# VH-VL binders against o74797: the designs that were tried, part 25

Target 1, 157 residues: o74797
Amino acid sequence: MGKFALNLNAELTGVKNLAPKDEESFYYAFKVQCSGCREIHDNAIEISRSETHSIPGSKGEANLIWTCKNCRKTCSFVIEGPFSPYNDSQETKKVLVLECRGCELVEFIPQGEWIANGAESNTLFDEIVLEDDWYDYDENASSEVSITNLEWSISKA
Short names: E, the ipSAE of ESMFold2; O, the ipSAE of OpenDDE; V2, 0.75 times the mean of E and O plus 0.25 times the DockQ between their complexes.

## First folded at step 13 (VH-VL; framework fv_zimberelimab)

Design t02 (at its last look DockQ between E and O 0.78; V2 from the best seeds 0.76)
Fold by OpenDDE, look of step 13:
Structure t02 (fold): chain C 157 residues (1-157), chain A 124 residues (1-124), chain B 110 residues (1-110)
Amino acid sequence: as target 1 above (157 residues)
Amino acid sequence: QLQLQESGPGLVKPSETLTLTCTVSGGSISSSSYYWVWIRQPPGKGLEWIGSIYYSGRTYYNPSLKSRVTVSVDTSKNQFSLKLNSVAATDTALYYCARYVGWQFTDDSYFDYWGQGTLVTVSS
Amino acid sequence: QSALTQPASVSGSPGQSITISCTGTSKDVGRYNYVSWYQQHPGKAPELMIYDVSNKPSGVSDRFSGSKSGNTASLTISGLQAEDEADYYCSSYAGRYTWVFGGGTKLTVL
């Protein structure tokens, strides 16, 4: 049990306010390690703020309840607080916090679409894919934009 | 034994709404371990996932159909339904309802029980 | 969502082994071990033959096996029999509670 932080370090060129598209319904994908048997699960789990499940044997709720296939331990995951838009280029920043019981987060999978604004023009880029480096052009600023050298890490919050 | 059965009109006119119902028997739709799914197959073509619903009412839709699709569940009748708006000829297909085993419960992903399918033809 | 890529057709003689490929992307087949295979005879609903890449449901012949490498999953049918003639579809979890199917492969037993 414990709280985990998702951290991001990336080089932003010409963009700001990097965040998940439709954060409320965004699915954050993680590889997890079961605290029971210590097995790292091969398939990433997905956690969304929009999902709500009753925790068995508790009056609490979680965004995801997951059962380890190996030892059948049940884990619960709760997203705490909003995603913090990333603006500090080349600096490692905490962007999300999750409470996890029964499991540990070990790796973040940057799936889905993300959004950002032109640094100067405020142009909305709303189809950003961060599985690789991202490149585009800001027509309003007449300049190239990019998000590169992305490093995701997980730490104790 | 779990059984799924599709029902609804086999003919729908263009621009109208296609409505189908899946009746589940031999098991409860309120099980927390499964999702209930609509899948279609145009004549002579492959399978396409349309949408899913959890017993709680949480829905998930194919992005290509999301704007036209509504899936609902009626736990009291042990049924779930599909509505597809503004149909066109391309919506002509054999429509299946199926059960999906949730990965968060089993760490597997598959459709284990299927209805026999119901043909829906879109024609003037 | 784009369909997974399967060969349109494959054929083999009785007793032979055939393999059907299912190619996706790093977002589905390449990301998850949630690949399943379905057999569909004419006029029938699909039937689950393989799940989780290589697992077989109860009652499915041991002649059916599955594997995956990279973004491509494979269904192998050994000791081909006349009854195996059917359409075969692969499926994969595609994230965010979405699923994709392959275009299907028609297997002919010569």
Scores: ipSAE 0.884, ipTM 0.945, lowest interface PAE 0.6, mean pLDDT 96
Fold by ESMFold2, look of step 13:
Structure t02 (fold): chain C 157 residues (1-157), chain A 124 residues (1-124), chain B 110 residues (1-110)
Amino acid sequence: as target 1 above (157 residues)
Amino acid sequence: QLQLQESGPGLVKPSETLTLTCTVSGGSISSSSYYWVWIRQPPGKGLEWIGSIYYSGRTYYNPSLKSRVTVSVDTSKNQFSLKLNSVAATDTALYYCARYVGWQFTDDSYFDYWGQGTLVTVSS
Amino acid sequence: QSALTQPASVSGSPGQSITISCTGTSKDVGRYNYVSWYQQHPGKAPELMIYDVSNKPSGVSDRFSGSKSGNTASLTISGLQAEDEADYYCSSYAGRYTWVFGGGTKLTVL
């Protein structure tokens, strides 16, 4: 069993409070490696705080219970939550913590929609896609905004 | 052999609620390894996923239908059901129940057993 | 969720190879290898032919094969036979515990 931290370093221009849209129901996508057989699975798994499943043979609950195709062992994932809004442009910050049993997190894939606010204007940007660099215009600040040079990393607690 | 069979009315009036039941035989609906699913097919058109249920009662719905749909399970009768509120002519379709093998349980994702379908007509 | 695009019809002569396409988006077919194909003869329930892009369940003829490139999955039927005349549907996982299907392709054997 291990704790994993998801870390973000990104260049924020004209925006603040970068976070997943509808955080509690957001599905975080991770590529994983089974601890038993060391297989790295082709399809990313999806973990959300909105999912609660009883762990078989246990009193505990997890946000995802997943079975490795290769070795058939059951893995469980718990989000310690919630995502910490990212504000410190060009600094690496821990934004999410997960407890994983049976598997290790290898890669985060920033799927889904993200939100942020204009740094001075508070203009809401609620359809941000981060699978690539993001650029937009803040009408209330009369300036271009962006989220670029995203570096996601996973570290062990 | 696992078999699924739909049952319910063939005719429903506009604005009323459509209720369908799927009876599972040759296997248990209480299995922790599957989801139970409703899918429909309007005449001459393709398939549309409606919603899914896990035996614990957890549900997932097509966003386009979510405001009108309820799926439920009765493990004691080995059955699961669909309710679709406020039906209109566009809800006329063949309705199928199916078993879904989810990526969470087998690292595979597909619908392996289907019922024969039941035609539901909504009069205009 | 999102509809998958299939040609409305495809035709071929006995013995020919034919391919049916299934085009989705980067949020379904392009993201997951959870694509499946179903054969439906008139008046019968759909039957699973291909799962996880290219895998065949036991009992499905070796004449059927599946593949994917980018946002498009393909079902190929080689050595076309009269009994292959049917409707064919693709399906893909679309994230967040949701699924989408194609509009279907009618295969006619001439």
Scores: ipSAE 0.623, ipTM 0.853, lowest interface PAE 1.8, mean pLDDT 91
ESMFold2 (binder alone), look of step 13: mean pLDDT 89; pTM 0.872

Design t03 (at its last look DockQ between E and O 0.84; V2 from the best seeds 0.76)
Fold by OpenDDE, look of step 13:
Formats: structure tokens, C-alpha cells, sequence
Structure t03 (fold): chain C 157 residues (1-157), chain A 124 residues (1-124), chain B 110 residues (1-110)
């Protein structure tokens, strides 16, 4: 049991307000470690703010209820607070907080599409994929834009 | 034993809405351990996932069909349904309903029970 | 979503072993170990033969086996029998509660 923070460090060139596309329905993917048997699940689990499930034996709710395949321990995950858009290039910032019970987050998998704005033009880039470095061109600013050297980390919140 | 059965009109005119219903027997659709899925297969072609629904009403759609697809569930009748709007000839297919087991519960991912399928032809 | 790539057809003689490939991307087959295989005889619904890359449901012959390397999953059928003649489809979890299927492979037993 504990709260975990997702942290991002990236080099932003010509863009700002990096965030998940459609954050409410965005699925955050994490590799998790079961606190029961200590096995790390090979496949990432996906957690969305839009999902709500009843926690067994509790009156509480979670965004995801997950069962460890190895020991059958049940874990619950709750996203706390909104995603904090990333704007501080080359600085490590906390962008998301999750409460996890029964499991620990060990790795973030940057799946899905992300959005950002041109730093000066405010042009919306809404098809950003962050599995690798991202490059594009801001026609309104007549300049190249990029998101590179992405480093995702997980810490205790 | 669990059984799924598709029902609905076998002929739909272009631009109209295709509506199918899957009746589940031998088990409850209100189970928290499964998704209920629509899959189609055009004649002589492969399988295509259309959409899924959880007993709570949460839906998931194939992005290529999302704008035209609506999946719904009726727990009181132990049924779930598919609506596909603005159909064209390319929507002619054998439509299957199926049960899907997700990784959240078992650590696995597969379709274990299928209906026999119902052919829907889009034609004037 | 793009379909997984399968060979259109494969053939083998009784007793032989054949392999059907299923190639996806780093976002589906390459990302998850949630590949399943289905057998479909003419006029019948698909039947689950393999799940989670290499697991077999109860009742499925041990002649069927599955594996995966990179973005490609494989179904191997050993000791080929006439009854194995059918269409075979692979499927993979593709993230965000989506799934993709292969185009299917017609297996002919000569």
C-alpha cells in the first residue's frame, strides 16, 4: 500500500503543455510488482480515470482492480488528481499520482497519444507518440519542434 | 454450459442501421469477470473486432468503426446488442458475439465462447 | 486498427509439422503476451486453440503449440491430421481494451 508518483524529464523544443490526449479516458500503462509474491508482471496493466470498480470487501472504489496471476492477490489502483501538464524542459517533474494497494508500480510505459502546444504559436499537436523521440514542424512558428530524451520514473509520492 | 446466440435481420439496406442482439444463456451477463464482444467476418475475409461491453455498460470500440457503432447491454434480459449506423456493402459479414476473458482477472486474454454467427447482408 | 499478418495459406501432408506465423507490431504482439489462436472449420464458429502465446485450453490436442519472438507469434501443428484442415486466426491484445485479429490462414492437408 502506498502512493506512487509518475515523474517525467524531457527536452521540449518549441512545445509546451505536454499531456495525455483526452486525459479523462487515457489509459496509463504500468508494469507492476505484486506485494504478495513479489513477482513483476511481464505485461503492463492499464489504468484510466474513467474506469470505476468496486473494491472487494470494501465500500471504496478504484480505477482498476487487478489480480496477480501468480499468487491471486488482488490489487487496487486509484489515480489521484489530474495529470499535471509538463512544461519544465530538462527538469524532473511529478506529473501524476496513484494510490496502489497490494501492488507497486515499477515502470511506466508511455503508450497512447499525447498532446502539446506550440510554445509560441499555441498550435495544437494532438497525435504525439512518446514511445520514442518525437519530431514535427510548427508551420505557424516556422520552426521545428521536438520532444526528446524522455525519462519516466516512479517514486513514492 | 454457456451459450451465445445472435439474432436480427439478415438483410439491411445501405445507409440504414444494422441491429443485432446476442442472447446469453447458461450464465449471467452480469458477471464481473468477462467482456461481451462483437466480432465480424466478411465473406472470405478475416475476423474483425467491433466492440466490447462490460456488464456495467462500459464500452470499447474499434477505432475504425467507433463513429458508427453502439454496443449496449440489458442485464435484465441477459442480452447485449450491436448497432451499426450508415451501413454499406463493406459491412456485409457474418457477425459473431463472443465472451472475452481479460488479463485483469486471469492474467490471460482470449475469446472462449462464441455464438454461431448471423449473416447480415447489406443490399438494396 | 491494422490486422495482424498471416500467410494466406499453408499445406502439409499427414504426419508432418506445419507452422503458421502471425506478425504484428510493437504495440500488440510485440508488447503483450496475449496472443491467441482460433481454428475455424467451414460453416463453424472459431474455436480457441491457444491463448497467452502458448497455453492450451482443456480438450485441445497437444499437437498444437504456440510461441512468440519479437512481433511474430507462431502456431505449430505437429502430426498433421485431416481434421486439422481449417482456417486459423491469430489474435492479440492491442492495448486500451482493444484487440486485433490476423487475416487468417487456410491450412490444407494434402
Amino acid sequence: as target 1 above (157 residues)
Amino acid sequence: QLQLQESGPGLVKPSETLTLTCTVSGGSISSSSYYWVWIRQPPGKGLEWIGSIYYSGRTYYNPSLKSRVTVSVDTSKNQFSLKLNSVAATDTALYYCARYVGYQWTGDSYFDYWGQGTLVTVSS
Amino acid sequence: QSALTQPASVSGSPGQSITISCTGTSKDVGRYNYVSWYQQHPGKAPELMIYDVSNKPSGVSDRFSGSKSGNTASLTISGLQAEDEADYYCSSYAGRYTWVFGGGTKLTVL
Scores: ipSAE 0.878, ipTM 0.944, lowest interface PAE 0.6, mean pLDDT 96
Fold by ESMFold2, look of step 13:
Formats: structure tokens, sequence, C-alpha cells
Structure t03 (fold): chain C 157 residues (1-157), chain A 124 residues (1-124), chain B 110 residues (1-110)
């Protein structure tokens, strides 16, 4: 059991407030390692605030309950607090915290759609995909924008 | 053993609402390990996932059908249902209910029990 | 929507091995090891043959095997028999509790 921080370091050009497009329904994808048998599972799991599941044998709830395929240990995952919009270009910052029981987070996969604003213009970019570098043009600022060199990391919080 | 049985009308007129019910027997629909699923097969065509429901009422829909589809569950009757609004000839299909084993509970992902299917024809 | 691509038909003679392909994208087959194969005889419901790319449920012949590479999954049937003549569908998890199916492959045993 423990708290894990998702950290981001990315090069922002011309944009600010990078965050999930619809955080309440967003699915955060992680590779995980079972704390019991130490297997790293070959499929990422998906955790969303919109999912609520009862923990077996408990009155507690989690955003995901997951059973290790190898040793059958029950794992639970809870998203704690909001996603913190990323603004600090080229600096590593904590953007999300999760409480994990039975499993550890080992890798984040930036699936889904992301949102950001033009740094000076506030132009809305709401169809950002971060599985690769992202490039666009800010018509209101007459300049190119980008989000590049993304480094996601997991640490104990 | 677990069985799934579809029931509902075989004929529906265009623009009306199709309602189907799946009755689960030989097992409980109130299980944290399973999702209850509607899948259809138009004549001579492949399979199409319509939507799924967890026993708590949480639903998941095929984006191409989402605006017209409602799936519901009644745990006290051990049943789940499909409602498809504003049907057209293209909704003519063999409709299956099925059980889905969710990856979060076993680490596996597949549809293990299927109903026999019920043919629904949309015709004037 | 992200339909999986299968050949429309495949044929083989009794005793041969055949392979049916199922090509998806980096968002489904390429991302997840949740590919399943279903056999459907005329007038019958689909039956699970392979799950999680390569696993077989109890009662499925060892002549059936599954694999994947990149965005393509494959079903191989060895020692082909007349009873294997059927339609075969692949499916893949596509994230966020959504699923996609292939268009189906008719297997003919010559």
Amino acid sequence: as target 1 above (157 residues)
Amino acid sequence: QLQLQESGPGLVKPSETLTLTCTVSGGSISSSSYYWVWIRQPPGKGLEWIGSIYYSGRTYYNPSLKSRVTVSVDTSKNQFSLKLNSVAATDTALYYCARYVGYQWTGDSYFDYWGQGTLVTVSS
Amino acid sequence: QSALTQPASVSGSPGQSITISCTGTSKDVGRYNYVSWYQQHPGKAPELMIYDVSNKPSGVSDRFSGSKSGNTASLTISGLQAEDEADYYCSSYAGRYTWVFGGGTKLTVL
C-alpha cells in the first residue's frame, strides 16, 4: 500500500495549463507490478474517477479493483486529488497522486485527449494527443506551438 | 449451468424503439467479475458490439450507437435490457446477449457465454 | 470505428495448417494482449476458441493456436478437419471498456 506520484517533464512552446481534457471521465493508463509476486503485467490497467468499485470484504471503495493473474492478490487504486495542470516547461513536476494497495505503479502511458491554452492568447487546444510529440499553430498569437520531449515518471509520494 | 436467453419482439417498425431483455439463469448477474453485453450481427455481416453494463448500473457504449442506445440492469430479476431508439432497416440483425469477463478481475478478457440470439427485423 | 481487418475467406485441405489474420491498430491489437477468437457455425452462436492472444478455454482442441506480432493477431488451425468449416471472428479490447470485432473470415475445407 502506498501513495504514488505521477510526474511530468515536458518542453512547452506557446502553451500552458496542460491537463486531461475531461478529468472526471479521463482514463489514466499504467503498467503495474504486483507487490505480492513482483510480476509486471503485460497489459496496462486503466483508472478513472468515473469508476467506483467496492473493495471485497471491506466498506472501502476504489476507482479500480484488480486481481493479479499470477498470484491472485487483490489490488486497489484510488485517484487522490485533482490533476495539477502542467506549466513549468522543462521542469519535473508532480501532476497526479494515486493511492495503490497490493500493486505498485511502474509506468504511465499518456493515452486519451489532453487540453491546453495558448500561453499569451488563451487559444483553446482541446484535441491534444500526447503519445507522440504534439505540434500546432496558434492563430491568435500567430505562432507555432508544441509539447515535446515528454518524460513521465512515477515516484513514491 | 449459466444460461442467457434473449426475449423481445421479432418485428419493429421504422422510427420505433426496440426493447430486448436478457434473462440470466444458473448464475447471478450481481457479480463484481462480469459485465453483461449486447452484440448484434446484421444478416450476412460481422459482429458489432453495442454496449455493456456492470451490475451496479455503470454502462459502456459503442460510440457509433451511443446516441440511440440505453442498456439497463435489474438485479432483482437477474435480467438486463437493451433499448435502441429510432430504428431503421439497418438495425435488422440477430441480437445476442453475452457475458464478458473483465480484465481487472481475472487478468483475462473475453466473452464466454452467449445467448442463442433473437432475430429482429425492422420493416414497415 | 476501429474495425479489425480479416481476410474474407481462407481455404485448405484436410490435414493442412491454415492461418487467419486479424489486423488492427496501435490503439487495440497493438496495445493490448486482449485478443480473442470465436468460431461460428451456421445458425449457431459464436464460441470462444482463443483468448488473451494465445490461451485456450477448456475443451478447445490443441490444433487451434493464437499469436500476435505488432498490430496483427493470427489464428492457426493445424490438422484441418471438415468440422472446422465455419466463420471465424477476432475481437480486441480497444481501451476504456470498449471492444472491436473483425469482419469475419469464412473457412472452407476443400
Scores: ipSAE 0.586, ipTM 0.836, lowest interface PAE 2.0, mean pLDDT 90
ESMFold2 (binder alone), look of step 13: mean pLDDT 90; pTM 0.898

Design t04 (at its last look DockQ between E and O 0.82; V2 from the best seeds 0.00; counts 0 for: pae E 4.4 > 2)
Fold by OpenDDE, look of step 13:
Structure t04 (fold): chain C 157 residues (1-157), chain A 124 residues (1-124), chain B 110 residues (1-110)
Amino acid sequence: as target 1 above (157 residues)
Amino acid sequence: QLQLQESGPGLVKPSETLTLTCTVSGGSISSSSYYWVWIRQPPGKGLEWIGSIYYSGRTYYNPSLKSRVTVSVDTSKNQFSLKLNSVAATDTALYYCARYVGWQFTGDSYFDYWGQGTLVTVSS
Amino acid sequence: QSALTQPASVSGSPGQSITISCTGTSKDVGRYNYVHWYQQHPGKAPELMIYDVSNKPSGVSDRFSGSKSGNTASLTISGLQAEDEADYYCSSYAGRYTWVFGGGTKLTVL
């Protein structure tokens, strides 16, 4: 049990305000380790702010309730606070915090679409995929834009 | 034994709304371990996932159909329904309702129970 | 949401072994081990034959097996029998509580 932080370090060129597209309905994917049997599961779990589930035996709610396939331990996950848009190029920043019970987050899988703005033009880029380095062109600024050398890490919050 | 049964009109005119209902028996739709799903199959063609609903009312839709699809659930009747707006000939298909075991619940993930399907023809 | 790619048809003689491929992308088949295979006889609803890549439901013949490599899942049917003649569909979890099916493969037993 505990709180985990998702951290991002990336090189931003010509863009700012990197964040998930439609953050409310965005699904954050993580590989998890069961605190019961200590197995790391191959398939990533998906957690969304838009999901809400009652925690069994509790009056609390979670964004995801997940059962370990190996030992059948139940884990709950809660996203705490909004995603913090990433603006500090080449600096490691905490972008998200989650409370996890019964499991630990071990790896972030950058699925889905992300958004960013042109650093100078404020042009919206709303189809950014971060599974690899991202390259595009800002027509309004007449300059190339990119997000590269992405490093996602998980730490205790 | 769990049983799913589709019901609704077999003929719908173009531009109208297709409405189907799936009646679940032998089990509760309010189970927290399953999603309730609509799948269709045009004649002689493959399967296409339309949408899913959790007992809480949370819905998930195929992006290609999202703008036209509404799935709802009625726990008091142990039913869930499909509405597809602005139908065209391409919406002619055998429509199945099914149950899906979610990946987060048991470790298993698959469509385990299917209805027999109901044919819906879109024609003027 | 694009369908998974399957061969339109495969054929084999009784006793032979055949394999049906199901190719997706790094966002579905390549990302999750939630790939399933369904058998559909004419006029019938699909029936689950393999789930989560290689698991068999109770009652399914041990002649059916599944595997996956990269973005391609495979269904193998050994000791082919006349009753195996049917359409076969793969499906995969595609993230964010969405699912995708293959185009289907017609298996003919010669």
Scores: ipSAE 0.865, ipTM 0.936, lowest interface PAE 0.6, mean pLDDT 96
Fold by ESMFold2, look of step 13:
Structure t04 (fold): chain C 157 residues (1-157), chain A 124 residues (1-124), chain B 110 residues (1-110)
Amino acid sequence: as target 1 above (157 residues)
Amino acid sequence: QLQLQESGPGLVKPSETLTLTCTVSGGSISSSSYYWVWIRQPPGKGLEWIGSIYYSGRTYYNPSLKSRVTVSVDTSKNQFSLKLNSVAATDTALYYCARYVGWQFTGDSYFDYWGQGTLVTVSS
Amino acid sequence: QSALTQPASVSGSPGQSITISCTGTSKDVGRYNYVHWYQQHPGKAPELMIYDVSNKPSGVSDRFSGSKSGNTASLTISGLQAEDEADYYCSSYAGRYTWVFGGGTKLTVL
């Protein structure tokens, strides 16, 4: 299998540098499909660069190893490179790359906490939840801020 | 047959630190397929997950207890341990150790083996 | 406060079917199919009865079944027997290798 890119398009109002809070420990959630049997796993898997697991029968390591319930083949996931902070409001940009063996990424689920700064104030927002549109107030800029119309997509890299 | 056995004091004074050890027999704690877990049950109340550890030392904690809890593993002794700081009467409970089967290895995700539990009373 | 809500008690007569509910949120029961049920007899450790919503470990009676709809999981015991009298707990994965339990339900067989 190959490399997959996670892409984001979102409307940023009054904020910049949207990224996962504490990327080293962040868990990226994906729905996945086994490449061998085409079965889509019924739970999202969670991939974090803080997790390191030996690949069975190999000297290689991955951030997640799992077994397809249908065909019992082993799949592995490696996060390649850092998350690229998102800044280009309303433009689709690649934010993360993963190497996936035995499986394909089919859907990203933006769970967890995210971080951003006020665009001109640098006010810290470090409790951002993106499962729905996010709104807050920037006291230092005396203005409402938001992250809305999020569209996540996955492409082959 | 895999077995888990808790050991430690039955009585701890308030504000002190509770230390419990779980000894694993009939199997190896050094497995990439399992997590080793502490769960407690206050008398007459429900179960509460405390924290988990992977054999490499990676830990995961209940957010409500995280500031007071340390879980550790000693693979050479086939043991893992719980340390709970600053105990109070509300920490009185049956403490269980357990094994958790991670979905990433088998496609299953549950606590499949439990110790017998050890009662810890926090009293002046 | 348990993260998952169960009724405190339920009762039934031998031969009846009963259902125990377990209500969570969109961040646990509603998000994951890692919902499990445990039976605990007095003085004993909990025993796994249902895993991943509806699967049974070997040795668990066909009278036990599980299901989920939205944020609520259910354990159904058909053909109630005296030995089913116990406490029942649900649990759910809550993301990032964390777990939550229900407060428990005491089943009384009349």
Scores: ipSAE 0.324, ipTM 0.734, lowest interface PAE 4.4, mean pLDDT 88
ESMFold2 (binder alone), look of step 13: mean pLDDT 87; pTM 0.839

Design t05 (at its last look DockQ between E and O 0.91; V2 from the best seeds 0.81)
Fold by ESMFold2, look of step 13:
Structure t05 (fold): chain C 157 residues (1-157), chain A 124 residues (1-124), chain B 110 residues (1-110)
Amino acid sequence: as target 1 above (157 residues)
Amino acid sequence: QLQLQESGPGLVKPSETLTLTCTVSGGSISSSSYYWVWIRQPPGKGLEWIGSIYYSGRTYYNPSLKSRVTVSVDTSKNQFSLKLNSVAATDTALYYCARYVGWQFTGDSYFDYWGQGTLVTVSS
Amino acid sequence: QSALTQPASVSGSPGQSITISCTGTSKDVGRYNYVSWYQQHPGKAPELMIYDVKNKPSGVSDRFSGSKSGNTASLTISGLQAEDEADYYCSSYAGRYTWVFGGGTKLTVL
């Protein structure tokens, strides 16, 4: 069993409070490595708070119960605590913690929609896509905004 | 051998609710390893995934239909059902139920058993 | 809003090879190796021919093969036979527990 931290470093221009648009229904995508056979799987798995499954041989629940295709060992994934909105432009910060059994998280893929506010204006941006650099215009601040140079990393928590 | 059979009305009036039921035989719907799925095929058109349900009641819907669709499961009857509200002529289609083998449980992703389909016509 | 693009029809003579394309996006075909192909004869339900891009279930002829490059998957049928005349559909996982299908391709064996 291991805890993994998802970390973010990004350059924020004119925005604050970068987070998943709807955390309860958000699907976090990760490439994983099976701890039993050490295979790194081609397809990312997806973990969401909205998914609840009983852990085999336990009274607890997990957000994903997944079987390694190669060695057939069962893995479980639990999101622990909330996503921490990212504000510290160009600094690496822990934004999410996951407890994984049977597998290690090796890469995060920032799929889905993200949300942020204008730094001074509080203009709402709720259709942010982060698979590449993001640019927009803040009407209330009369200025361009962006989220660029995203670096996601995973560390043992 | 596992079989899926759709049942329900062949004709529904516009603005009404379409309800279809899929009966599973030769296997249990209560499997932790499968999802139960509705897929439709409008005349002369391709296939469209409508929604899926896990035996626990967890549902997943096509975003384009989500506001009008409800999928439910009755494990005691070995059945799952589709409800589509406020139907229009564009909802005329051949409706299939199917079993989904999910990457979540097996690492593979495909629909392995299908019903024969039931034609639903939306007409005044 | 997203769907997979297939040619409306393809044709070939007995013994030839044909390829049916299935073009998606970087959020489905390009992202996951969860592409499947289904054969549908008139009046019948679709039948699984290929899953996970290139894998064949038991009983599917070696004449059928699948591949993918970028956002485009392909089904190749070699040694065409009359029984291959059918509609063919691709599907792809599209993330967040959703799926998309192609519009279908009518294969005619001449």
Scores: ipSAE 0.732, ipTM 0.882, lowest interface PAE 1.2, mean pLDDT 92
Fold by OpenDDE, look of step 13:
Structure t05 (fold): chain C 157 residues (1-157), chain A 124 residues (1-124), chain B 110 residues (1-110)
Amino acid sequence: as target 1 above (157 residues)
Amino acid sequence: QLQLQESGPGLVKPSETLTLTCTVSGGSISSSSYYWVWIRQPPGKGLEWIGSIYYSGRTYYNPSLKSRVTVSVDTSKNQFSLKLNSVAATDTALYYCARYVGWQFTGDSYFDYWGQGTLVTVSS
Amino acid sequence: QSALTQPASVSGSPGQSITISCTGTSKDVGRYNYVSWYQQHPGKAPELMIYDVKNKPSGVSDRFSGSKSGNTASLTISGLQAEDEADYYCSSYAGRYTWVFGGGTKLTVL
């Protein structure tokens, strides 16, 4: 059992408030390591705040109940608190915290769509894909915008 | 052995609502290890996932159909249902209900049990 | 949600080996090892033949095998038999509790 933090370091040019699109229903993808057999699973798991499941043998709930294919150990994952919009360009910031039981988070997979605002214009960019560097143009600010050099890391919270 | 059987009208008029029910026998729909799924196949075409439901009532829909689709479950009757609103000719298809084994439960991903399908024709 | 791409048809003679491709994207086939294959005979429901790219359910012939490279999964049928004539569909997990199917491939045994 432990709490893990998702951290982001990225270079923001002309944008601010980087966050998941529709955060409530956003699925955070992680590669996980089973604490039982220590196997790191190839396929990432997906955790959403909108999901709620009863934890077996407990009155508690989790956003995901996952069973290790190798040793059949059951893991539970809970997203704690909201996503913290990323605004501090080139600084490593904690953006999400999860409680994990039975497993450890080892890698974040930046799937899905993200949103951000033009730094000056507040223009909403709502189709940002962060699997690679992202480039666009802010018509209202007459300037190029980008999110580059993304570094995701996981630490103990 | 687990069996799934689709039921409902085979003819629906355009703009009306298509309603189908899948009756599950030989096993409980209240199992925590499976999703219950609707899949359709237009004549001579491929398979299309419509939506899924967990026994708890949590639903997942194909984005292309989300605005028109409602899937529900009745654990007391061991059934789950599909409603598709505002149907058009393009909704004419063989509709299957199926069971899906999810990756979170077993580490696997597949549809293992299928109904025989029921043809629904959209025509005035 | 776009379908996975399969060849419309393939053919082979008895005893030969044929391969059916299933091409998706980096968000489905390329992202997960959750590709499954289904056989459908005329007037019948699909039947699971391969799951998780390469695993076979009990009762499925060893003549069926699966593989994946990049965004393309493949179903290979060796020692082709008349009974193998059918439509074949691939499927993949596509994330966020969604699934995609291929357009299907008609296999003809000559």
Scores: ipSAE 0.809, ipTM 0.930, lowest interface PAE 0.6, mean pLDDT 96
ESMFold2 (binder alone), look of step 13: mean pLDDT 91; pTM 0.908

